# Ledger of designs, part 5: miniprotein binders against q9h3h3

Target 1, 235 residues: q9h3h3
Amino acid sequence: EDGFTAEHLAAEAMAADMDPWLVFDARTTPATELDAWLAKYPPSQVTRYGDPGSPNSEPVGWIAVYGQGYSPNSGDVQGLQAAWEALQTSGRPITPGTLRQLAITHHVLSGKWLMHLAPGFKLDHAWAGIARAVVEGQLQVAKVSPRAKEGGRQVICVYTDDFTDRLGVLEADSAIRAAGIKCLLTYKPDVYTYLGIYRANRWHLCPTLYESRFQLGGSARGSRVLDRANNVELT
Below, E stands for the ipSAE of ESMFold2; O stands for the ipSAE of OpenDDE; V2 stands for 0.75 times the mean of E and O plus 0.25 times the DockQ between their complexes.

## First folded at step 23 (miniprotein)

Design t23 (at its last look DockQ between E and O 0.81; V2 from the best seeds 0.65)
Fold by ESMFold2, look of step 23:
Structure t23 (fold): chain B 235 residues (1-235), chain A 95 residues (1-95)
Amino acid sequence: as target 1 above (235 residues)
Amino acid sequence: SPWEIERLKYLILRARMLIEYLRRFVERLKKQGDPELVKWLKKMIEYLRKFIERLKEALERLGDEKEAKELEELIEYFEKQLERLEKEIEKLEED
């Protein structure tokens, strides 16, 4: 069953969250050290479990860059979980509007643009561009998965602080494109992650709120952004 | 610091979710034996054990007696849940 596979992958992600992270924190580290750090820890070579020939000797869950203006606020995540469980036992319908209201009520508003790239130079180059944008203040915080033993695509997550703030989400998309990123981006509010709602969930919810496609031409943002919840183009 | 507290609260929530997911996988083992799933479950339990050790290290650094007591109770909760999971898996391996 596809739901069992999604739960298996979610459990792996939870384990990664709990392992140590490699972090460049611009709040405490001079920006001039960024290039050396990026060269030491390219995401295509940092391994999840510290494989031979990798730059890390211990497991790494995530590689992250924190910007000068990064001020984390997860909101009332425990209250969100409790309200979610109450809704599930109530027998009431579960809809995207229900999830949005829960997120607003409990102030769990963060979300992230996601990009999936194969291991290699393209991934490392994309990550370096994103990391520089974070340190320069155009983005707040980003992370990238390390290379897994079985290979496959890796993910870069670029966070925003409020998924209900469309302008803020679109500004982050524009900053990602300005960093030279041309691949498909998808946006997922963190409320779905905190509630364990993944692809192929029992409620048929789509955790992707926005989709951004790079567009050549005179667009100021360089993107075509679709609102998947309302089936409306924003750009 | 505020973001260290927020990250710890996040990790604790993720650990609780992981325990719930592991219970679901144990129920699958009861229905259909699966040696690869047993290996995977043991790996996940090992990661939770490592997380508990990180919580114990954090406990040693807390100055607030109320926070320290709450964290101590949480550590006991996690250890109890892991013991239950380990016993269930051990029983399924015998049969």
Scores: ipSAE 0.572, ipTM 0.825, lowest interface PAE 1.3, mean pLDDT 85
Fold by OpenDDE base, look of step 23:
Structure t23 (fold): chain B 235 residues (1-235), chain A 95 residues (1-95)
Amino acid sequence: as target 1 above (235 residues)
Amino acid sequence: SPWEIERLKYLILRARMLIEYLRRFVERLKKQGDPELVKWLKKMIEYLRKFIERLKEALERLGDEKEAKELEELIEYFEKQLERLEKEIEKLEED
């Protein structure tokens, strides 16, 4: 994907963020209602623009589940962006370490495990497993993209509070695997999104910090996690 | 609620980012005409307009809260940015 395509997709994602969300909030809604909610709004049937015959008549940007311990905190993203512009102007080298330090300084530490699935039963089943794990407190928050086009993949995002906490990132991977997810997972810090660092960026930075591959008969985690920056296995 | 305010801050951040992306796309269109990109830009502007209306509704709900003044200033900023983008697109359509 060229830089233009990546920017176009990023802009579409921003537009989706601004549309209404379908949310199950475990802080205010009993866990016993989750099954009915999942049945009412299966991600494979919820449409991005509220197509005729879909469960939603209006546009939906995301379907989300909030756990009981979920507290949104994005940190100082404006300060981060200002520091990023100053760094670019300075002509100093930009490394993954530089971005990590910027993120820490401005408390922009959130990240997410990503999985891409085709619309259908497998997606809906995967989402149901993730949603249960969130409501049960194994995960804090997750969201899934609605169906946007025929044959288009949908993405499930599972968030962690701190991409610099390797243990927390690995625990989330374990919880996702325990929920029955066997596909490839990639972990991306939100700082890369906020700074517009996508695939094929001019700094040659990889926005993916970790990859998780399912492993049969492996460790209690059921996955092999690779640190992409250091090319080291963490599990 | 505090969580609603935090959500609003997030959405505002994403809207600001979108505006900057749209500006870059407009600058690209000045160099190379693309009628499909123009249509897409107009669609994105409509999303931003709808979002601004939701911000106005949020402002009404905030009333005299400390965040109300900041939100009002932000709404004005967004409206000015949209107007600028619309004018730039109109010029591109005339050329």
Scores: ipSAE 0.620, ipTM 0.843, lowest interface PAE 0.9, mean pLDDT 88
ESMFold2 (binder alone), look of step 23: mean pLDDT 78; pTM 0.736

## First folded at step 24 (miniprotein)

Design t24 (at its last look DockQ between E and O 0.77; V2 from the best seeds 0.66)
Fold by OpenDDE base, look of step 24:
Parts: structure tokens; sequence; C-alpha cells
Structure t24 (fold): chain B 235 residues (1-235), chain A 95 residues (1-95)
């Protein structure tokens, strides 16, 4: 994907953030209702724009599940943006270390494991496993993109509170693997998303910090996690 | 609610980046002239318009809180940026 395509998809994702979300909130809704909600809103059938015959008549930006311990904390997002603009104008080198320090300074520490799946049973099954793990308290929050008209891959995002906490990132990977997910996972800090740092960006920054590959018969975690910045295996 | 405020902050940030992207996108469209991309741009502007309306609703809920003045200034900023984008689209459709 060229830089233009990545920016275009990012703009569509920003628009999706602005549309209504279908949310199951475990803080207010009994866990016993999860299965009925999952059956009502399978992500492979929920359409981005509320197409005829879909479970949704109105546009849906995301389908999300909030765990009982979920507390949204975005940190000082405005301060982060101002500091990022000042950094760009300064002509100073921008490195992954620079972004990490900005994130820490402004308390913008959230990150997410990402998986891309084709629409269908495998996606809906993966989502059901993740949603259950969130409601059971193994994960805090997750979201999945609705089906696009073109039938492209849908993305499941599983969040962690702190991308600098390697243990927490690895625990989330383990919980995802325990939910039966075997596909490739990539971990991205939200700071990269907030600052518009996508693939093929002008600073040559890789927005992916970690990569998880499923391993048959391997460690108790069932995955190998690679630190992409240092090219080191963490597991 | 604190959660609603955090979501609003997130959306405001995302909207700012979207506006900046669309501004750059318009400049690219002036060079390539793609009608399908113009329609996409109009759609993105409509999302921003709806978002501005939601910000106005939020402003009405805040009343006299300190955050209200900042939000008012932000709404004015977004409206001005949206108007600029709309004028640029009109030019692209006339050419």
Amino acid sequence: as target 1 above (235 residues)
Amino acid sequence: SPEEIERLKYLILRARFLIEYLRRFVERLKQQGDPELVQWLKKMIEYLRKFIERLKEALERLGDEKEAKELEELIEYFEKQLERLEKEIEKLEED
C-alpha cells in the first residue's frame, strides 16, 4: 500500500470513529446477554453504512465490547498534538524513542493488538472469543470493524492500557491466543494513530512495535512475540 | 461524564487530523481531477459537519463550565476550516 492509500484508509477510519458504535458494555449489561448480542450483531453481517438486510439499518463505525474494569483514559491528547506539531517545526530528528517519550510525557500510553480477518465464520468466531474474554475480565476492551461493501478484511482491535508495559502487552497476547485466535497479530500504540503515523510515513517510523505469531506445541503462551524495533524475540 | 469527555477529546483530535488530511487531499485533487475522489471528499466533509453539530450539542450541555469557552473556539475553528474545504470543492466541481 502506497502512502496515499494508507492515508485514505486512515481518513475512513477517522470517519468511522465519528459514526455510532454498537457497544456491549459489561459494566451495565449482564454477561448472560452477551451471546444474544453476538448473535444479533455478528461483525461479518453488520455493514458499515446500514445496507438493506443487515442487522443495522443505520451506519456503524465500530462494534465494541467494554469489560467491567474498562476506564477510558486518553491522557493529554491536546498537549501531545501541540508537542508533535512543535517537534515537526523544530526540524529535530523524529525517532521511535521520541514518540515513546512524547507518549509518556502526555500519558498517552494505550495500544492495541490488531488482527485482520476476511468476513465470515472465522471472523465472527474470533470476535465471539475476544468479546467473551473481555466480559470475563481477561481483556479490558476490544472493537471490530463492520463489513465494508467491497468485502475487504475486517480488523479486530484488542486494547492494553500501556504499550510501554511489555508484560501487559504479552498478557493480552496470551489471552487472545487462549481465545483460540491463531492468526498473525501486530501491536500498535495509539499515539501513532493519534499523530497520523501510518505505514510508509515520511519519517520512516514503523507503527508496529510487536508482532505475534502462533506457535503449535510451543511455550505456554502458544505464540512467539517479536519486538520489531529491536528485532528481538520476547518469548 | 468523564468517559464522554475523553471520547470527545479523542474525536476532536481525530477531526483535526482529518481536516488537515482533507486540505492536503484537495491540493492533490487540483492536480489529478478525479470525480470519484471529489464525491469521497464530500462524504468526509459531511462527517465533519455532523461532528460539528454534535460539538454544538455538547456545548449546550456544558453551559457555563470552563471547558465551554474552549469548545466554542474549537467549533468556530472547525466551521471555518469546513467552509474553506467546501469552497475548494466548489472550485473543483466547476473546473
Scores: ipSAE 0.579, ipTM 0.835, lowest interface PAE 0.9, mean pLDDT 88
Fold by ESMFold2, look of step 24:
Structure t24 (fold): chain B 235 residues (1-235), chain A 95 residues (1-95)
Amino acid sequence: as target 1 above (235 residues)
Amino acid sequence: SPEEIERLKYLILRARFLIEYLRRFVERLKQQGDPELVQWLKKMIEYLRKFIERLKEALERLGDEKEAKELEELIEYFEKQLERLEKEIEKLEED
């Protein structure tokens, strides 16, 4: 059951990437305009396909905020693709360790914290907090999915530039928590996206590298972060 | 702009993966007919056709001769892949 559903969702995500995005770009737009933009496009009201009565009349794939310091660098994606192809024909086992090494070797190091929330005030409030953190410079870039036809949970993605830089990943977790977010966060390296590897892939790879759970009175960052690959607590 | 070009390269990568996934879904459709899956596949192909039109529009604005030729070849590749997918789906609908 889960494999077909995961591939279907992956295909839908690819289609969403191809549709227009609603973007607040702090590099070209004054920060004073952010609150009006957030009020105009709450993620619980922006529809994936542009339903009548929505703030958007056309399909929207993603809603995004780019920070002042956002400078995209995808790394050696061409080399990554070539090495991946060679690995698949080599007869060597494909493991999370080999994916990690490919990403490091080719400097495709970005990744993202993910959170899933139901449509409504909590989602819109969480997104607003994240968007402000991005514009204020605590985070670099974030996006949120629009409301889908069937309903269900929506996703906020908060990007970091290097999944091997544990301090940087933990700093992003802390900034997310400072925005008042208490739900489970999962972290996924972008190397999986560039190689087309999603849940229920043929190699049974799990793309989740870190998990963050909010805890009261715990670490300085207010969360417990687990390294899923090594089953080791980072905090 | 450079960012628009990088975005387009990313979307081209995603389009290649989407074609690969659609081929897998067609193979599943061969094993078991599914009218809902057929309609979903047609929707996804429609997205790819719209993407091809965006590539053609980008081609008109492209100044570099090498990049323009590479994009033309890519557009032909995508058009051929979509033609094959549509023909295969049409055959399965008749059955």
Scores: ipSAE 0.659, ipTM 0.859, lowest interface PAE 1.2, mean pLDDT 86
ESMFold2 (binder alone), look of step 24: mean pLDDT 78; pTM 0.733

## First folded at step 25 (miniprotein)

Design t25 (at its last look DockQ between E and O 0.70; V2 from the best seeds 0.00; counts 0 for: pTM O .776 < .8, SAP 73.347 > 70)
Fold by OpenDDE base, look of step 25:
Structure t25 (fold): chain B 235 residues (1-235), chain A 95 residues (1-95)
Amino acid sequence: as target 1 above (235 residues)
Amino acid sequence: SPERIERLKYLILRARFLIEYLRRFVERLKQQGDPELVQWLKKMIEYLRKFIERLKEALERLGDEKEAKYLEELIEYFEKQLERLEKEIEKLEED
């Protein structure tokens, strides 16, 4: 994907964030209603723009599940943005370490495990497993993209509170694997998303910190996690 | 609620970056004509307009909180930026 395609996809993802979300909130909705909600809004059938015959008549940006312990805290996103603009204007070198320090300074520490799946039963089944894990308190919050017209891959995002907490990141990977997910996972801090740092960015920053591969008969975690920055296995 | 404010902050940040991306696309279109990209840009601007209206409605519900004034200023800024983008796109369609 050239830089233009990456920027285009990024812009569409930003637009999706602005559209209404279909949310199951375990803080206000009984867990017993989850199965009915999942059946009503299977992500393979929910359409981005509310196409005729879809479960949604209006545009949907994301389908999300909030756990009982979920507390949205984005940190000082305004301060982060101002500091990022000042940094760009300064002409100083921008490194992964620079972004980490900005994230820490402004308390913008959230990150997510990402999985990409084709629309269909496997996606809906994966989402149901993740949603259950969130409602049961094994995960805090997750979201899935609706179906696009082009039939492209949908993404499930599973969040953690702190991308600098390696143990918390690994625990989330374990919970995802326990939910029956066997595909490749990549972990990305939200700070990269907030600052518009995508693939093929002008600073040559890799937004992926970790990669998880499913392993049969391996460690108790059922996965092999690679630190991409250091090229070291963590498990 | 604090949760609503945090969500608004997130959405405003995303909107700002989206506007910056759209501006870059407009500058690219000045160098190289792309009718498909023009239509895409128009769609994105329409989404941003609808989003800004929803933000205004959300801010009205927050009342006189100190953060509301800052968010209002940002919304006004976004409206001005969108108007500029629309005018630039109109010029690109006339050429």
Scores: ipSAE 0.489, ipTM 0.792, lowest interface PAE 1.2, mean pLDDT 86
Fold by ESMFold2, look of step 25:
Structure t25 (fold): chain B 235 residues (1-235), chain A 95 residues (1-95)
Amino acid sequence: as target 1 above (235 residues)
Amino acid sequence: SPERIERLKYLILRARFLIEYLRRFVERLKQQGDPELVQWLKKMIEYLRKFIERLKEALERLGDEKEAKYLEELIEYFEKQLERLEKEIEKLEED
């Protein structure tokens, strides 16, 4: 069915970006209100389109928590786009290394840890732990998708400021694990999002830079982190 | 509002990619008529309409004249692209 093609899914994700978000903003909202907000808007119950019986009456694209220290940091996105177009016409090879250099040159450095969970208590519990970590200052920004379809998985995104700062990315992984998260995490630099590059792209680029697996007794708090580009364990 | 500006910059990029995808799906519709694809395209165009309204709301709040002019030109660009897509779909529905 054409409605299930990768292009259709990408367009629907772009539409979700355009819908309103439900945001708890620690910079303007007291931390004492967080638990009530989480109880009112569990991600397993907030619906993408405002279904009957859900806590939201209108469409919701994302549910998000902004930490006290959050500041927007998109970088030189227009310059990045121009350089990307020039690179494509240059005949030079397009590799993960060239994307990394473009991101550095134009200061488009943010990225995110991703986790996928089925709707229900485990998802809501995981989100609550992440949201508390953001409000407490261990993480800066996180978002979770609303419930869009029966049996479909939802995604939690935990952002970091600089994908080239391995220590910072690993510290975010540790903060996620300290919040009680044990599922697989994958890390994706935002440069791919700003260039419209998804998994089924013509350049065969893989947007996943790191993979984190929960592991009892490891040197980090329960994580084994693999650099997917170099097949090298970081922990 | 620096955050609203940064989110709008992001959404402008996403809207440009969405328009490109919709053009390709319209070309697919020309080759193979498909009522489900028509309805899906109309849904995606509705999201672009909502985005244009958000740009207009941002324009009303914007104090800087240079940024206001840029945003006005961008709104006109997106409205033109949307009108073109709507006309193509309408023509294909008549056939």
Scores: ipSAE 0.553, ipTM 0.822, lowest interface PAE 1.4, mean pLDDT 84
ESMFold2 (binder alone), look of step 25: mean pLDDT 78; pTM 0.730

## First folded at step 26 (miniprotein)

Design t26 (at its last look DockQ between E and O 0.80; V2 from the best seeds 0.63)
Fold by OpenDDE base, look of step 26:
Structure t26 (fold): chain B 235 residues (1-235), chain A 95 residues (1-95)
Amino acid sequence: as target 1 above (235 residues)
Amino acid sequence: SPEEIERLKYLILRARFLIEYLRRFVERLKQQGDPELVQWLKKMIEYLRKFIERLKEALERLGDPEEAKELEELIEYFEKQLERLEKEIEKLEED
C-alpha cells in the first residue's frame, strides 16, 4: 500500500470511530450473555453502514468488548499533539526514539495487536475467542471492524496499556495465541495513529513495533515475536 | 461520564487529524482532478459535520464553564475548517 492508500484508509478509520459502536461491556453485562451477544452480532454479518438484512440497521464503526479491568485512559493527547506540531516546526530530526519519548512524556502509551482476516466463519470464530479472553480478564479490550460493502479484510485490534512494556505486549500475544489465533499479528502503538503516522510516511517511520508469527512446527510451540525496530527476536 | 469524556477527547483528536488530512487531500486533488475522490471528500465532511453536532450536544451537558468555553472554541474552530474545505470542494467541482 502506497502512502496515499494508507492515509485514505486512515481517514475512513477516523470516520468509523465517529459512528456508533456495538459494545459488550463486561463491567455492566454478565459474562453469561456474551455468547448470545456474539451470536446476535457476528462481525462477518455486521455491516459498516447498516445494510438491509444485516444485524444492525444503523451504521456501526466498530464492534468492541470491554473487560472488567478496562479503564479508558488516553493520556495527554492534546499535549502530545501540540508537542508534535512544535517538533515538526522545529525541523529537528524525528526518530522512533523521539516518538517513544513524546508518548512517555504525555502518557500516551496504549498499543494494539492487529490481525487481518477475510469475512466469514474464521473471523467470527477468532473474534469469539478474543471476546472470551477479554471477558475472562486475559485481555483488557478488543475491537473488530464491521463488514465493508466490498468484502475486504476485517481487522481485529487487541489493546495493551503500554507499548513500552515488552512483557505486557508479549502476554497479550500469548493470550491471543491461547484463544486459537494462528495468523500474523502486528503490534502498533496508538501514538503513531494519533499523530497520523502511517505506512510510507514522510519521516520513514515504521508504525509496526512488533511482529508475531505462529510456528506450527519445531520444538518451540508458540509465536515468535520480532522487534522490528531492532530486528531482534524476543521469544 | 468519565468514559464518555475520554471517548470525546479521542474523537476530537481524530477529527483534527482528519481535517488536516482532508486539507492536504484537497491540495492533491487540485493537481489530479478526480470526481470520485470529490464524492469521498464530501462523505468525510458529512462525518465531521455530524461530529460537530455531537460536540454541540456535549456542550449542552457540560456543567463546568471553563470546559464549556474550551469546547465552544473548538466547535468554532471545526466549523471554520469545514467551511474552508467545503469552499475548496465547490471550486474543485466547478473546474
Scores: ipSAE 0.495, ipTM 0.805, lowest interface PAE 1.1, mean pLDDT 87
Fold by ESMFold2, look of step 26:
Structure t26 (fold): chain B 235 residues (1-235), chain A 95 residues (1-95)
Amino acid sequence: as target 1 above (235 residues)
Amino acid sequence: SPEEIERLKYLILRARFLIEYLRRFVERLKQQGDPELVQWLKKMIEYLRKFIERLKEALERLGDPEEAKELEELIEYFEKQLERLEKEIEKLEED
């Protein structure tokens, strides 16, 4: 995949960020309303740009569920960007360790587990399981893309608040698996998103930090998690 | 609200990157015409225009003069960038 394709996908994600979202907020909405909301807005039927034949007639950027414990904090993003610019002009090496240190220094620590699924029952079922896990408090916040085009894959993002807290990241993986999710998961720290660093970047950085593969009875957590930065298995 | 402010700050960052990417896509049009790319670019510019309107609405609600000045400068920046992009696309369509 070349840089043009990665930037096109990034631009589409930026546009989605700017559109209205469909949100179930457990901090203000009773859990008993979740099932009706899920039935009204299955992600395989909510369309990115809206039409009269779908649940939404207007554009929807994301479908999201906020847990009762959700407390958003982006950290020192301005300081992060300034330090990143200084690093680029310094001529010093830019490595995954460098990015990790910048994220720690500026407290831009959130990240997300990602899964890509085709539209249909499998996607809607996976999303419903994730949404219930969020409302029940096993996960903090998740979102899923609407259907953007026929046959295209959609993404579910499950956020964690600190990518350097490996136990916390593994606990989120375990909660995802407990919801019945068996597909490949990849984990990406938000620091890469805030710095505009995608797959085909000039520094050859890999934004995927962890991979999780489901293993029936293979580990205490039911999955095998690989640290891609250090080429080390965590489980 | 504090959450709305944090979201607006995030969107401002994303808008800066989107402008940068759109400029590179316009360069692609100069090398090879593509009607679908033109329509896609116009769609993305429309999102930025709607975002600028949200910034203007936020500006009219700000009480702090320093924050208002910063936001006004940001709005002027985005408007100038969009005008440049639109002019470049219009010129390429005439050719």
Scores: ipSAE 0.662, ipTM 0.853, lowest interface PAE 1.3, mean pLDDT 87
ESMFold2 (binder alone), look of step 26: mean pLDDT 76; pTM 0.706

## First folded at step 27 (miniprotein)

Design t27 (at its last look DockQ between E and O 0.94; V2 from the best seeds 0.00; counts 0 for: pae E 1.7 > 1.5, pTM E .784 < .8)
Fold by OpenDDE base, look of step 27:
Structure t27 (fold): chain B 235 residues (1-235), chain A 95 residues (1-95)
Amino acid sequence: as target 1 above (235 residues)
Amino acid sequence: SPEEIERLKYLILRARMLIEYLRRFVERLKQQGDPELVQWLKKMIEYLRKFIERLKEALERLGDPEEAKELEELIEYFEKQLERLEKEIEKLEED
């Protein structure tokens, strides 16, 4: 995907954020209702635009599950954006370290593990495993994209509070693997999204910090996690 | 609620980012006319319009005059940006 395609997909994701979300909130809803909610809104059947015969009659941007410890805090994203504009104007070199420091300074530390799956049983099963892990407190928050008309891959996003906390990032990977997910995972900080730093950007910044590959018979974590910035294995 | 305010802030941020993308996108479309991309652009503007209406509804619920004024100024900003985008789309459809 070229830079234009990546920006276009980002714009579609922004539009999806503005549509209604289907949310299971474990803070207000008993955990015993999760299975009924998952059965009512399987992500492979929930349609982005509320197509006839779908579980949703209205557009849905995301399907989400909030854990007991979930607290929405995006930090000072406005200050981050202003600092980023000033940095670009300064002509100073822009590195992954620069972005990390900006994120820390403005408390914009959230990040997410991403997995892409085709619509169907495997997606719904993966989502059910993630949703359960969120409700059980192994994960904080997760969301999945609804089915598009073209039948393209759906994305599950599993968030962590701090992309600079390697242990927390690795713990989330372990919880995802414990939920039975074996596909490739990529970890992306939200700061890259908020600054419009997509694939093939002019600064040659990679928005993916970590990759997790499932490993049979390996470590207790069941995955191999690669630090993409340093090209070092963390596990 | 504090959570509703944080969600609103997030959506405002995303809307602003979308407007900036669409502005750049229109400039690219002036160089390469694509009718399908024009229709996609119209759809994105409709999302922004719906969002502005939700901001107006939120404004009616705000009790703090300072927050209300800030949101009012933001609504005016978004409306002006949408009007500009709509005018640019009209030009792209006439060519």
Scores: ipSAE 0.633, ipTM 0.850, lowest interface PAE 0.8, mean pLDDT 89
Fold by ESMFold2, look of step 27:
Structure t27 (fold): chain B 235 residues (1-235), chain A 95 residues (1-95)
Amino acid sequence: as target 1 above (235 residues)
Amino acid sequence: SPEEIERLKYLILRARMLIEYLRRFVERLKQQGDPELVQWLKKMIEYLRKFIERLKEALERLGDPEEAKELEELIEYFEKQLERLEKEIEKLEED
């Protein structure tokens, strides 16, 4: 029921990957220019296809901020996909442990915290806080989808470089909360994305590895984090 | 640059995945007709066609003969896959 919708959305995301991105690259652009850039391209007003009334006249696939330490390396994704295909034809069981081992073997270790927000001030404010955290060095890289349709939610992705490094993933969660983000966060390792494993997949795998919920009572960490794959609370 | 090459390799990966998904959607069309799915498929094919033009532009800039050969083979692969998908969709529309 939900599998066709998930594949449709995944295909749209692939198409967005192929369109131009709006990028603030802290490695080549002074940090003092960030606020002007954010004001020029608020994600609630940047349109996917370049509506005449928006700040962009051309299609935009993603809006992104690269931190000083950003060093792109997706790992051995080709080898990962080949091993995955072989595993599927082998008839052997496919489990979360199988995915973890494939990711480690092929060095496809990146992942991302995701948050979904409706267009408007909350989205733009959340994105600005994340973008500043990236430029200031608390986070490595983030992207946000442009506005595709009225009332539809947009997504902010905050990347980490090693989903098996639980401390590093939790530190990213903490940095997101320190930027004032209070909504639900979900964490998806890139291995699931590169293998096309989405919600309602045929292997009954959960693509969400961690969930983070803001702690209303306040704490030094600012959130409660649940490991969905192993059903344990990390905080 | 190394970073531009890495991004292009990533996009090639995504294009291969998209072709695989489009084949699955064409198979669903064969089981049940859906005019909105046909239009959506044509939209996705157009994105892949624009990507092929981007690969051709990259090919003109490559200096390494081995990389140019690999990219040329990829371009031919993608063009053939798109031609096949377009023909399958056209046939389903005629039926």
Scores: ipSAE 0.536, ipTM 0.794, lowest interface PAE 1.7, mean pLDDT 85
ESMFold2 (binder alone), look of step 27: mean pLDDT 77; pTM 0.719

